# VHH binders against Small ribosomal subunit protein uS2c (rps2), part 15

Target 1, 281 residues: Small ribosomal subunit protein uS2c (rps2), of Bigelowiella natans (Pedinomonas minutissima) (Chlorarachnion sp. (q06j20)
Amino acid sequence: MNFELKNFNTIRINKNQTILIKTTNLENSSKEDTYQFILKMLKAGVHFGHKIKKWNPKMSPFIYQKLQGIHIIDIIQSYTYLKKACKLVYSKSLTDNYNTFLFVGTKKQSPIPNSIFYHASRCNSFYINNKWLSGMLTNWENTTRSINTLKYLKVYQKTNMFSKLSMKTHSIIDKKKNRLEKYFGGIQNMTSLPSTVILVGQHNEITASKECRKLGINNITILDTDCNPEFVDLFIPANDDSSSSLNLILGELQVAINIGRQKFCENLKTWKNSSSILKQI
Below, E stands for the ipSAE of ESMFold2; O stands for the ipSAE of OpenDDE; V2 stands for 0.75 times the mean of E and O plus 0.25 times the DockQ between their complexes.

## First folded at step 6 (VHH; framework vhh_vobarilizumab_d1)

Design e5 (from b4 with T106R Y110H; at its last look DockQ between E and O 0.09; V2 from the best seeds 0.00; counts 0 for: pae O 4.9 > 2, grease 25.3 > 24.2, placed apart)
Fold by ESMFold2, look of step 6:
Structure e5 (fold): chain B 281 residues (1-281), chain A 121 residues (1-121)
Amino acid sequence: as target 1 above (281 residues)
Amino acid sequence: EVQLVESGGGLVQPGGSLRLSCAASGFTFSDYYMAWYRQAPGKGRELVAGIYSDDSTSYADSVKGRFTISRDNAKNTLYLQMNSLRPEDTAVYYCARDDYTWGSYRYTDHWGQGTLVTVSS
């Protein structure tokens, strides 16, 4: 038995409970690095799902066990899917496609909207963190009109013509601009549909998920135990309720995007050291 | 040792076609994101097409509908079928294994020597 324990690591789930993770299921390269990252995920609470009665049975393959009335997500699968998602967004960011990524998460009374804003802003990506309006992507013409109206009102409020308007008209225009900023501020510079959408809080973002599927836009979603994996192209089974879990997962995606964009910029500058084949032309 | 060897380049008239090949060795070919890049005289390198380990593909906007990336995992070979070629497609084409080493926050790439494609009348 002691010999068998050499192939396992014990990881504390909470103060009084542990699990065994079979180390042979981890990637051979840098097993220690993988183990340390899994510890980081556990410390962030990535594995804590929702209450058992809220679960979706289709998430059963991604649930490790029940603990204290909640489902515990299989952290090895969380790691595997997060790694795959990071590699995917890295590869997608190797182009100069300004509109590549849109982060979506609007669930009020949760850390989701703030985490969405924070991470999208730090990788030059777009976001919707207040409310998803039906047709935001599928009715792109209407969305573009709203974006153009927002941009127009921002400029208009600085004009001499605006300064001459009545107090009542000032208030009406301010209210309209503030509403548009609330819903469209995160996409005001988005000139075309995104290639990839990162969703958090599937239940609040069902409409966004359906629009992505209708338009053929890649959908990466953080799926808690109460979510349906059939609605997404790539998912990360993980806790979507805690700030630390969200910031870890979205932070890894943010870094992968930034590294890919950095490589794009470096490739643009390689002409300075062009290959000898190019010099022979 | 990772080794990537491109072939299939040449001179072709506008509207013509070429098929590029990249023979890969020294790694588990099917596990990696593989890509074609190109570099025209006086320009930086541009990602042309990529193929993921699950065989899904992506393309630069400039080549969508004209180029097709594919792989044969049994032969460890990456392909780029280039149709409806234009003079602006003239470049040295490179096969690349492009890996984001998650956890270390770095990328690692390996490049072939390149194969010249010239599209001219």
Scores: ipSAE 0.490, ipTM 0.818, lowest interface PAE 2.0, mean pLDDT 82
Fold by OpenDDE, look of step 6:
Structure e5 (fold): chain B 281 residues (1-281), chain A 121 residues (1-121)
Amino acid sequence: as target 1 above (281 residues)
Amino acid sequence: EVQLVESGGGLVQPGGSLRLSCAASGFTFSDYYMAWYRQAPGKGRELVAGIYSDDSTSYADSVKGRFTISRDNAKNTLYLQMNSLRPEDTAVYYCARDDYTWGSYRYTDHWGQGTLVTVSS
């Protein structure tokens, strides 16, 4: 679908369809930039929901229309909520407390696990993209033990400490290591509970969402038309089935985190310089 | 509606002090990065000072050590304390709200009307 900005208020989807963008709902004074970004979102397929029959009625406020048997998500709301989410992660990354981010998405046979890995890695964040094990956050002590075991096994493998072991024993150890790597590899360096969880695929990650809620951890979730908005503190109504949609949304969040961290570092430098001047004074 | 209204500008002698205020309304003031800009005659608008939601601050090199930006979230007011003023500080000073810009650190989305500061002997 070729999208074209017709004017500051209208995006042309095709020869016969236009989307009216109400500017009253946009806080940004740069209408052109906003519309251009919305256009990018549309091109990425962010507005495509699920089949009409698979919808959650609680998502009705975020649905714009039905098109050829598919729900179309209100792209303006997607934009608004994405912006809010970016602001939140940006603000969290500015704080001196090692605000850690955990990206979660484990839906098999989907673009979600790869997208989670890709974007989490780019902002030096933690991730779970294979399987959520019950109690990963709520039983942090057990998680820490598992992580430590993984680290231990990795060190021993590198140092050939197992060279004197039987082949059978070695095989058992390797299997254990591989299993731990599979589930905990993305959080092997996580030393405390995350400050924020970014979650993709609500249906598959309901346990993770519940644990976040129980612990009071901020949870940002991408919600498609088949999801439940009541389980999330902050959400982004959007297509969670398309690689292009996920990359756009997670990409923006990742960039926001990195920019915040950079700004924090710059601030630290300025503070150090100021303190040095005071000492000379 | 988002509004920013500057006040406190005027004529001051070199070496003098002035305090600018910006009254904000129509949004959650405490959640936003706020900044002061200035525009001298014949020159472009430049960033003077910024303050983040966590009260961390940044300054242009030209005003560092002389100007102090602060905020009172309870009053929805931004301040710029200007000390040791110089003739080159003569400009219209603008209060601005910055918001997140896609792929960038911030974007100024609202401006005040500005207040004139003249430093002249």
Scores: ipSAE 0.025, ipTM 0.358, lowest interface PAE 4.9, mean pLDDT 85
ESMFold2 (binder alone), look of step 6: mean pLDDT 82; pTM 0.825

Design e6 (from b6 with T106R Y107Q; at its last look DockQ between E and O 0.17; V2 from the best seeds 0.00; counts 0 for: pae E 5.2 > 2, unsure alone 63.5 < 65, placed apart)
Fold by OpenDDE, look of step 6:
Structure e6 (fold): chain B 281 residues (1-281), chain A 121 residues (1-121)
Amino acid sequence: as target 1 above (281 residues)
Amino acid sequence: EVQLVESGGGLVQPGGSLRLSCAASGFTFSDNYMAWYRQAPGKGRELVAGIYSDDSTSYADSVKGRFTISRDNAKNTLYLQMNSLRPEDTAVYYCARDDYTWGSYRQTDYWGQGTLVTVSS
């Protein structure tokens, strides 16, 4: 599909179809920037939902139309909700309260795990992209124990302390280490519960969502047309099956986190400078 | 048009209390991060407190335990309850909205006119 900005209010998606963008619902300082970003979203395929038969009726308010057997997500709503999510993570990253982010997405044979790893790493955040183990958050003590064991084994291996062990014993230890790395590697440096969880693939991550709710942890979830919007406090209606769509959405969230952290550092410098001036007076 | 209007400032004795208000209009108040800043004479503007869209809050170390930021989304109003005021809290207090610009930068795009708080015996 070729997308073209026809004017400040209309985007052409093909020869016969246009999307009217109502600016009254958009809170951007620049209409042009908003439209350009929406075009970017469309080009990334953010608006493509699932097959018509594979939908949750509760997503109807976020569906714009049916096209060639698939649901088209309302791109304006996608934009709005993405912006809300970015604002939230940005704001959280501005605080010195050790706000940490956990990216979660484990759906196999999908672009989700790789995208999760990529974007979490780029903002020095934690991630679970292999498998969610029940109790990872709700039983934090056990999680911490597992993390510590992993760290211990890594150090042990590095120092060649296993050199005196039998080959069989070494193999057992290596298997254990590898297993722990597989499940806890992305959170090996997480010393406390995350302040915010970014979740992709609602159906695969129900347990994670439930744990977040139980603990009162903010959960931002990308919701496709087959998902339940009532299950999550904050969500982004969007295509969760496309690498390009995921990269755009998670990319924006990642950037928002980094910008917030940078601003926090700048603020700290300002505060220190002010304190130093006061000491000189 | 986005507008932020502060009120509630005044003269108060050390140990006293004040409650500042900020009336917001022209945008979806509940979806935005809001904050209070202050600027003392001869000093730069500094962040005092912030409230997120999920109603969580953050504070500067200098005001923790004394100040409380809150919001009423139905009234589009931001509040700052200031208790146990000190002379060093003397400043012009500003209400602000922080917004996110895509992939680029933070923008505190709107400020109120400010309200003066003077703490003196």
Scores: ipSAE 0.031, ipTM 0.495, lowest interface PAE 3.1, mean pLDDT 86
Fold by ESMFold2, look of step 6:
Structure e6 (fold): chain B 281 residues (1-281), chain A 121 residues (1-121)
Amino acid sequence: as target 1 above (281 residues)
Amino acid sequence: EVQLVESGGGLVQPGGSLRLSCAASGFTFSDNYMAWYRQAPGKGRELVAGIYSDDSTSYADSVKGRFTISRDNAKNTLYLQMNSLRPEDTAVYYCARDDYTWGSYRQTDYWGQGTLVTVSS
């Protein structure tokens, strides 16, 4: 079969449609703004950890107290680490490279897969929210073949040759495409390895974390009280079971990414205005 | 009035070192994200390094391990120590006040006039 496959890096930032969640016109942050954000974190339940029996003792420095059989995460540390993570993803997003960020979270019967999809989609980033297949990054050539097969089947299903095939063959091809869409749909336009991976649900994503370490890819992880902080480059100690907690944390990362991408586009204006300085090189 | 003045550029051989300085005035220097950008002929501005109000830093992959950003809040001065310079580092280097503040956003940026760094050949 001699069908052309589109090789997409087609994610474009539409700057007029990028919505920045927080456009406060303050030149400096204030203590009141910090206090109000911490209140929002408390309302979202960011500080509620797992039952004491499930904890990992290596998370002890990030636990404030025990309450009603649950560990309570130190909200000041959650704030501090979230701030650091946002600064990092902002600095990494100052580029025209849309392959920079991959969001990963596949834990079934949790808000994680939907939150991952929602926030990655809103910052022109890639995601894996169904299942991490072993070798997705470390065997990038095989992953690329699966992506190309998915793109091929999408085009093939629209051809007149496909319309002439039996109903049984239609079903087989549909099943194959749907499986590939589940696993690779979120990365089908990713043309190179990411530089930064954002993980939620460390226990479910240990293989992804190991692949990032082997490849030297930055790993930012939301760590609940049952997680191991030694496996990550940067982490945010926080509740990973609550939709409101996840959406607040991933939302701030999403905004930081979008701000940096918007600033990259503004830097292109300075290239045109400053060309006379560069002619002296 | 926000003013940023870069200095310390020049001609250097590959493997050499330079230290860039940026004198800042007209704002509370310690409260702001400060950054170095560079622009080579025919290319857009590239972030080189940034330093946040809490002194955390970030670097472009191309300069990591070779360049060090720092600041002296008493002198309102931003620095970029550039070691192991390569021909591809040749560019005009700009000091910038970046308006990004976590939890808030201002899209107004301030830039210096730039200082030329040339790494011979």
Scores: ipSAE 0.055, ipTM 0.477, lowest interface PAE 5.2, mean pLDDT 77
ESMFold2 (binder alone), look of step 6: mean pLDDT 79; pTM 0.785

## First folded at step 7 (VHH)

Design s12 (from e3 with N32E; framework vhh_vobarilizumab_d1)
Fold by ESMFold2-Fast, scan of step 7:
Structure s12 (fold): chain B 281 residues (1-281), chain A 121 residues (1-121)
Amino acid sequence: as target 1 above (281 residues)
Amino acid sequence: EVQLVESGGGLVQPGGSLRLSCAASGFTFSDEYMAWYRQAPGKGRELVAGIYSDDSTSYADSVKGRFTISRDNAKNTLYLQMNSLRPEDTAVYYCARDDYTWGSYRYTDHWGQGTLVTVSS
């Protein structure tokens, strides 16, 4: 028997849904916190995958079971991978204020674009939530040129020269500025390539994923039951169709980034104070 | 209990090489960011090199191209290969682990005892 009941606790979600938690995988000091967080993930619907007819067999290791026509994601693995991703982004934020994060998620008619904007903005990070244009990272020179054009047009529209142009010319310039704002607004303050890219909605972001691989930029990808875990650096198996699920996962990454940046600032303050005290001795 | 034990420090001539090692125990090494810091007499601690759980690395500008950080996850050991050493590299070198306790939104740091590197003729 490969299964030991003594090493597992059972969480019952409803009459037909139960999840087994392996207790030996939890640290004694954080065991209670871990259980409470897993319950928070369950309440957010992180474990609800796609319907049974819409799945990738390569995701089978991350599927707990099939219930009422949908795949149920293994919440313990979702928790484990999310924890690893949070530790990674914390560490990158801790060591260098120049480490930048780019959040990408463009799937129309989904909670993804708004969740991307919300969480990236709250951790002083960059985002692309409308459309990934081929070459956005691999052709960084062209991207920089587009950003500079956007900034120039915004400044130009505030000048007296602009106010004297024809209505037709105003319309042309406004349309060009709006197109650039739509595609490049979230990255307009990005001065270099990002250190880490966070991707939501793998099928829509295949080009972004390929560009990251070509440039050696590590990516963190949220994978639902219809996704492919191959050739992804780090992934989080989770429901990407629910606002509550996305807000929990992206919210935890946002918090980890902010905590890392806070610790970096505290370290700088401590070292400055230590240097001042030493000079008095 | 988290333990970090450094070794490999010593006296070398300018242009020489040294390899520092840090034996780690008490945590899951492969999941952690690990770093080397140094402290020269009369100065604060500075980051020399770091290696993330995704195996990406970072280096201080002063050591870039001369030092290489690496790790052996099977042996729970962190390394710093130091080449083309200069007198200004003279310092106590510290192995460090900085961890984020997820769920409680707290962080903790751990340092080894340090190993002295002296670059002098």
Scores: ipSAE 0.403, ipTM 0.757, lowest interface PAE 3.1, mean pLDDT 81

Design s31 (from e3 with S58H; framework vhh_vobarilizumab_d1; also named f1; at its last look DockQ between E and O 0.33; V2 from the best seeds 0.00; counts 0 for: grease 25 > 24.2)
Fold by ESMFold2-Fast, scan of step 7:
Structure s31 (fold): chain B 281 residues (1-281), chain A 121 residues (1-121)
Amino acid sequence: as target 1 above (281 residues)
Amino acid sequence: EVQLVESGGGLVQPGGSLRLSCAASGFTFSDNYMAWYRQAPGKGRELVAGIYSDDSTHYADSVKGRFTISRDNAKNTLYLQMNSLRPEDTAVYYCARDDYTWGSYRYTDHWGQGTLVTVSS
């Protein structure tokens, strides 16, 4: 499976290189690039925080002002932290294909779960967007067992033995498979713990954050004005209540991961070629 | 302009220790992944150790448990503490940064000039 994921990842990286070549044909001014990106963030609504009554005072360094009953996030800081997060995931993708990313965001009645699924899938990464079950990472043996049960049921449903079972038994098996797919489908191809976890919606993901800390897994967390920055190592101050805001932030992380994977493949080819020439002498 | 300057190489006996340093300038050091590579005579460059901006690290299997990579963000300096040195650790050691330009999606490699480590008499 890991071999299949690596081959698929190469196809996605090739698409990103086409975009990269086009981008290098533009102005190439770092100041102009910065201004244009900040305008893009403003247009996406990254700076719109929550209502004043719902805020956490620990977020005050990241709040620019109050406007029409909401806190306005400091867009320059959002830009700076997003850039730092993108550099980090680029670097982890650059070093080897075994560095893996897990996107987590389960907040009901929000754009978070769909945005998580969309962006994680487009950078050949894993996701949890329905419910974080206690012990998902800290009890990895149990998680692996659940994943294996899901894979077994999917294979079993395609057999002649299954087709001969009663309709009642088919329903029971399908219900069990659907429950496992709901909770573990996004991580079914994970063979080891992730190197980095990307969290959206801090209040809903407290258990996931604690498990990461217990295991020494570094996380990148998107923080809105009602979140607590003291309990995270790397964060991005941003609106987590808007589809356009989330798609911009997660989209940039997705692109950085894909570019890092492309650069890793290019470097590997260069180093192998040099080693081959030297060995022939 | 990115500059990486290595120091600390030298001659050491088997079982000895050395500490390599890399002084970085021209970029925001704390935001970047930094790595040590080495090149032995007649071999290609190989990754020895790397450290990410979140301070997580990785090591080649050949040096795991013997070498320690670290960074001092206040001094913009990368370190490699080498313990229990073996003759096969003899190589030119290079400090490296590999990153991309935000917004333009262009990447660049930067390497230092290297520092020689010789493990023998």
Scores: ipSAE 0.584, ipTM 0.848, lowest interface PAE 1.9, mean pLDDT 81
Fold by OpenDDE, look of step 8:
Formats: structure tokens, sequence, C-alpha cells
Structure s31 (fold): chain B 281 residues (1-281), chain A 121 residues (1-121)
């Protein structure tokens, strides 16, 4: 699909479809910049929902139209909510106590796990992209034990003692380590509960969402047309099945986090007693 | 136009208290991170306290336990309650808005004109 910006009010999606953009609701950016970004979102496929039959009726306010059996997400709302999410994660990144993000997405045979890893890594954040184990957050003590075991085994394998073990014993230890790495590798350096969870694939991550709610952890979720908007505090209506869509959305969040952290560092430099805090970073 | 107007500065004795106010206009106050900075004579500007849109707060170590930042969204006003003031707190205090500029991958700061706080016996 070729997308064209016709003017500051309309974007052509195809030969027969035009989206009216209300610019009056767009704050803190030039109209041109906003339009260009929306165009970028469209090109990335952010507006493509699921088949009409798969929709959650609660997503109706975020659906723009039906096109060839697929729901089209309101791209303006996608933009607005993404912007809001970026501002939020930016602000949270301005302080050390709020500087913990957990990216979650484990849907197999999808672009989600790789995208989660890619963007979490780029902003030095934590991630779960293999499988969510029940109680990862609500039973933090158990999670911590698992993490510690992983760390221990990693160190142990580097010792001379490990080299003296039988092949069988090596295999057992390796299997254990690998299993732990598989599930906890992305959170092996997480010393406390995350301040914010960024979640992709609501249906697959319902347990994670429930745990966040139970613990009062902010959950930012990308919601496709088959999702439930009442289940999350903050969401971004968007295509969660496309690599390009995910990379755009998670990329913007990741950049916002990094910029916030940069600002935090700049602020720290202005503090006389910053030496103790810097050692903790 | 974004406007920030500080008030409440003055002369106070060590151990005294002072409350600063910042009247904000020209933007959605409730949605923005707000902060207090200060600049002492011959020194650089330093962050004193910040408050997020969810009312969570953070402080410089030097003022922690003594200063309290708060906001009234209905009045579009930022406050800094300063207790147990010390001579080293003498500075011009600035109100600031910090915002993430969408699309530009940068943050922006807006500053008021400042209000002078002098702590002296």
Amino acid sequence: as target 1 above (281 residues)
Amino acid sequence: EVQLVESGGGLVQPGGSLRLSCAASGFTFSDNYMAWYRQAPGKGRELVAGIYSDDSTHYADSVKGRFTISRDNAKNTLYLQMNSLRPEDTAVYYCARDDYTWGSYRYTDHWGQGTLVTVSS
C-alpha cells in the first residue's frame, strides 16, 4: 500500500481510502512533523488489526474502519497513545528509583520475542521473551532464588572445580544453567520489581498482566483489535503482529527511555554528592 | 506561550522555613514533569527537586528530608516547601518544566525568572 500525505489534514492510504487527521489535538510538535511520523506509522503497518471476526468489541472505539475483512486501527489514536506512553517512560527514566523497565513478549512463531529482546537490550532494560512463569513477579522471592542460582552456576562454570567434574556432571549443570538462562536470562540483573512493564501480546501474557495489576505495577501494553483495553492501565492501540509495527512502537519507547536516562545523568552531574549515586548506576 | 513565574523568595534565618510557588501557564500542567532548580553565586545550576505527573517525587541529597515539592493541578501551581534552611541553601531558585519533545528525540526545558532565597543570620 502506498501512503501519501496530501495535506495537513488528510493521508491517503490507497486509491480509495483517505484518513482525515484532526491536527487540533496534536500538541508539542509541528504539524508537519506529526504528519510525517503518522505516515511512518502507516508505512510500518501500525494500523492493521486482525480479521473482523477476531475482534474484541471493547476495541470498537479504537477501530477506524473495516478493510477487506480486516479491522483498521485509528492511527491518530495510535499516535496519541504512543506519544503518551513515550512521555511516561521518559519521565520515569528521569529518576533512579523509576529507572527499571521490563519488556515482556513471549508469543512463539511471532516477531514479538526478537523485538522485545532487541529493544530492551538497547535501553539496558530487562526482558522476558521466552516464557512467563507464573509468579515471576508475585513470588519475587522465588524469582530471586532462581536468578541467584543462575548467577552462581555461571560463576561456578568458570572455576577450576568445574573443570574437574565428570562429563555427566558437566552436562547436568549445563542443562540447569541453560534452563535458567532461558527463562531468567533477561532479568538476571533485576534486583527489584520493575517500575514499569511494557507488554506485547496480551493474550499470551495474561498472567503477566494479572501479576502487574496485583502488584500495582504500571503496565503499558500494545493492544491489537482482539485485545481487552479494560485490562491495562495504559495501552497503545496498534498492530502487534508485524515486525515493522513492533519495531516502530518499541523503538520509540526505547529511545524515550534512553533520552530520559541521559537527562537523569546530566542532572546527577549537577549534584555535589553524586558520587555515591553514580556508583550504584 | 509557556510561562513560569516563581514567587515566595526572601530573607530567612538559618533553621527557618520558606515556601516557594511557581505559577504555570501555556501548557497542560498536570501532564508535565516539573522541577525546582537553584543556582548559588559562583556555582552552576543544580536540580533540587522534581515531581512527576503521578505526583511521585525525587530530591537532591542535599535537601532530602528538608524540602518538599508538591503541585496543585487545579491551580497550575508548583510548590517547594523548604524547612530547616541553611546558609548553603542561598540561591536563586528556578521553576522548570521538562518535557519530551515528540519526534525530535530530545527533551525541552522551560524556566522561570527565578526567585532569590537568602539564608543568613
Scores: ipSAE 0.310, ipTM 0.726, lowest interface PAE 1.3, mean pLDDT 88
Fold by ESMFold2, look of step 8:
Structure s31 (fold): chain B 281 residues (1-281), chain A 121 residues (1-121)
Amino acid sequence: as target 1 above (281 residues)
Amino acid sequence: EVQLVESGGGLVQPGGSLRLSCAASGFTFSDNYMAWYRQAPGKGRELVAGIYSDDSTHYADSVKGRFTISRDNAKNTLYLQMNSLRPEDTAVYYCARDDYTWGSYRYTDHWGQGTLVTVSS
């Protein structure tokens, strides 16, 4: 009668809520370490979706249950997909010159723009957290020209020639530079198209997602219950409204990227040391 | 235990072709980054080609257009098709797995014993 229940353990979420973890779905990590991370995800609210009425039915496979009028995301799937995403960004970090990753999230009045900035900055990655301009990637030549204009204006504003301009001309140039900084500051040092884009807030970033797909650029997206998984290459079913949830998810990606970059640097040192030893011989 | 076993090396004339295989076991093959490295006599190891878990690929400039990396997840096998071989391609070729152990925040790599490819007249 209870054969299937023997494969579950329970986790308490709060005073009135308990969920079961199927022990046979836990992988090669120690059961205690996996359990503790899932508890951390639950405490961060990763599993809280949107109101039932706002859901996209295509997210049905990733919904565990309904609770108090909202959908609860299957935390085991969130864990599994986050693990896969972390392994992928680690491996991508091994082979590129530190301009590989672009974090995108522009939804105003949400924790998304700040979380995007925070985590991208801490793994030497690029970001767009204000507004995605159509063609930002698909028209890369135009984007590069805008980046170069921004860099030029930053230097130009420090010149003696700029100091001699009228106050009206000062204001026009300041506004142009500030607009370019707002939209392109986070990609100012990006010299080529990114290999991987991390998206948060699918509804606000549909244009970015379409550009990635058109260009064949890897697209990792945090998908809440109101999102369409058909638009995404790799996704993490998770709460995208909570700063705790976002910072946990993006933080793990940040760490994976940094560790891959550390490995890349260690590989370069090994090559240089071998070359130096050979010269000595 | 992770095991990587290369095969398919040998002696070929310049302009010839070889296909290297790497049989893998002891890990979830489809979730892992896999790569081919080579080590020429008296030189360090260098990356030749890699394939990510999303099946995208990358190549060293010296082999781009001539070599093709691929994998068969059903057979847990990594391949390197080498065409238009040059004497400069002479090396021991290694199959490699480079992995991130999430949760432990560590990286590990595993190497096969290598298979010798000799390109000479």
Scores: ipSAE 0.543, ipTM 0.825, lowest interface PAE 1.7, mean pLDDT 81
ESMFold2 (binder alone), look of step 8: mean pLDDT 79; pTM 0.793

Design s32 (from e3 with A35G; framework vhh_vobarilizumab_d1)
Fold by ESMFold2-Fast, scan of step 7:
Structure s32 (fold): chain B 281 residues (1-281), chain A 121 residues (1-121)
Amino acid sequence: as target 1 above (281 residues)
Amino acid sequence: EVQLVESGGGLVQPGGSLRLSCAASGFTFSDNYMGWYRQAPGKGRELVAGIYSDDSTSYADSVKGRFTISRDNAKNTLYLQMNSLRPEDTAVYYCARDDYTWGSYRYTDHWGQGTLVTVSS
């Protein structure tokens, strides 16, 4: 037992609890940087799962232990899956402007909708954070019609013709526009299906997950201890109830997307400049 | 330490086929995006085909339906199957890997030496 514990570091979470981390899973050449990032994840509470009464047994491989009525997620696995997801979204952002990302998280009375809006907006990506309407992706033609109606109403409201309508008619049109903005505003500039969907709050987004699978759209899902890892393409075991945990995970995905898009632009400039120089010579 | 070595280029008649290979070493192949780029005389470099760590693929409109990208993770080898070749496909073809060093907010790109494909009668 003592010999096996030589391969673990003990990290104190608070005054009356600690977590044991297996360090043999870390790369030798970057162990210190990896360790510092894992400490950052622990500080953000990524490892705090749901109460044991709410867990899904299929998440057992990703649970490290039980502490004071909650499941503790295996932070090394959270790190590994997050790293894999960041590399994937970076690569998709690197190749062209048609690799688009849709962030989905609609759970009311949670930090999810605001975190979704914040991070999607900061990487020029699309989002749905109010309600997933059945068929949003599988019935793309209907979604496109709703988006076009929203765009039309926004333009129409700026015209002299609109200003001459009755106050009752103004109210009716405004209510219709506000409803469409509420459900479709985050995707109003989306001209085709997304290449990747990032889902937060699996239980609330089951329909979205099923639609992605039916269409062959890759999804990245954040899974807490009460979630089901079956039929998900790529997942990140993590706390989905904490603002700090969500902001760390979605923030890392946001940064990876932005770095990929920046590198794509740098490559285009470099290749254009090389072509121009060749023409001069 | 990272190396990408292309092979399979050559002279082929219009309508013919070629299979390009890229042998990768010095990194974990299965976790990385891999792509094929080309540069024709007097033109800029363009992305032809890409394969992501989730095995999804992308293609330039000019080659869609004619070219197929694939990889063998066990052999650390990337392939480009080129069918129905046209004179316009004449270019130097490059194997490329671009990776994000997660956690440090840096990226590195690696390019092969290139392999010439000539489509002419």
Scores: ipSAE 0.371, ipTM 0.752, lowest interface PAE 3.2, mean pLDDT 81

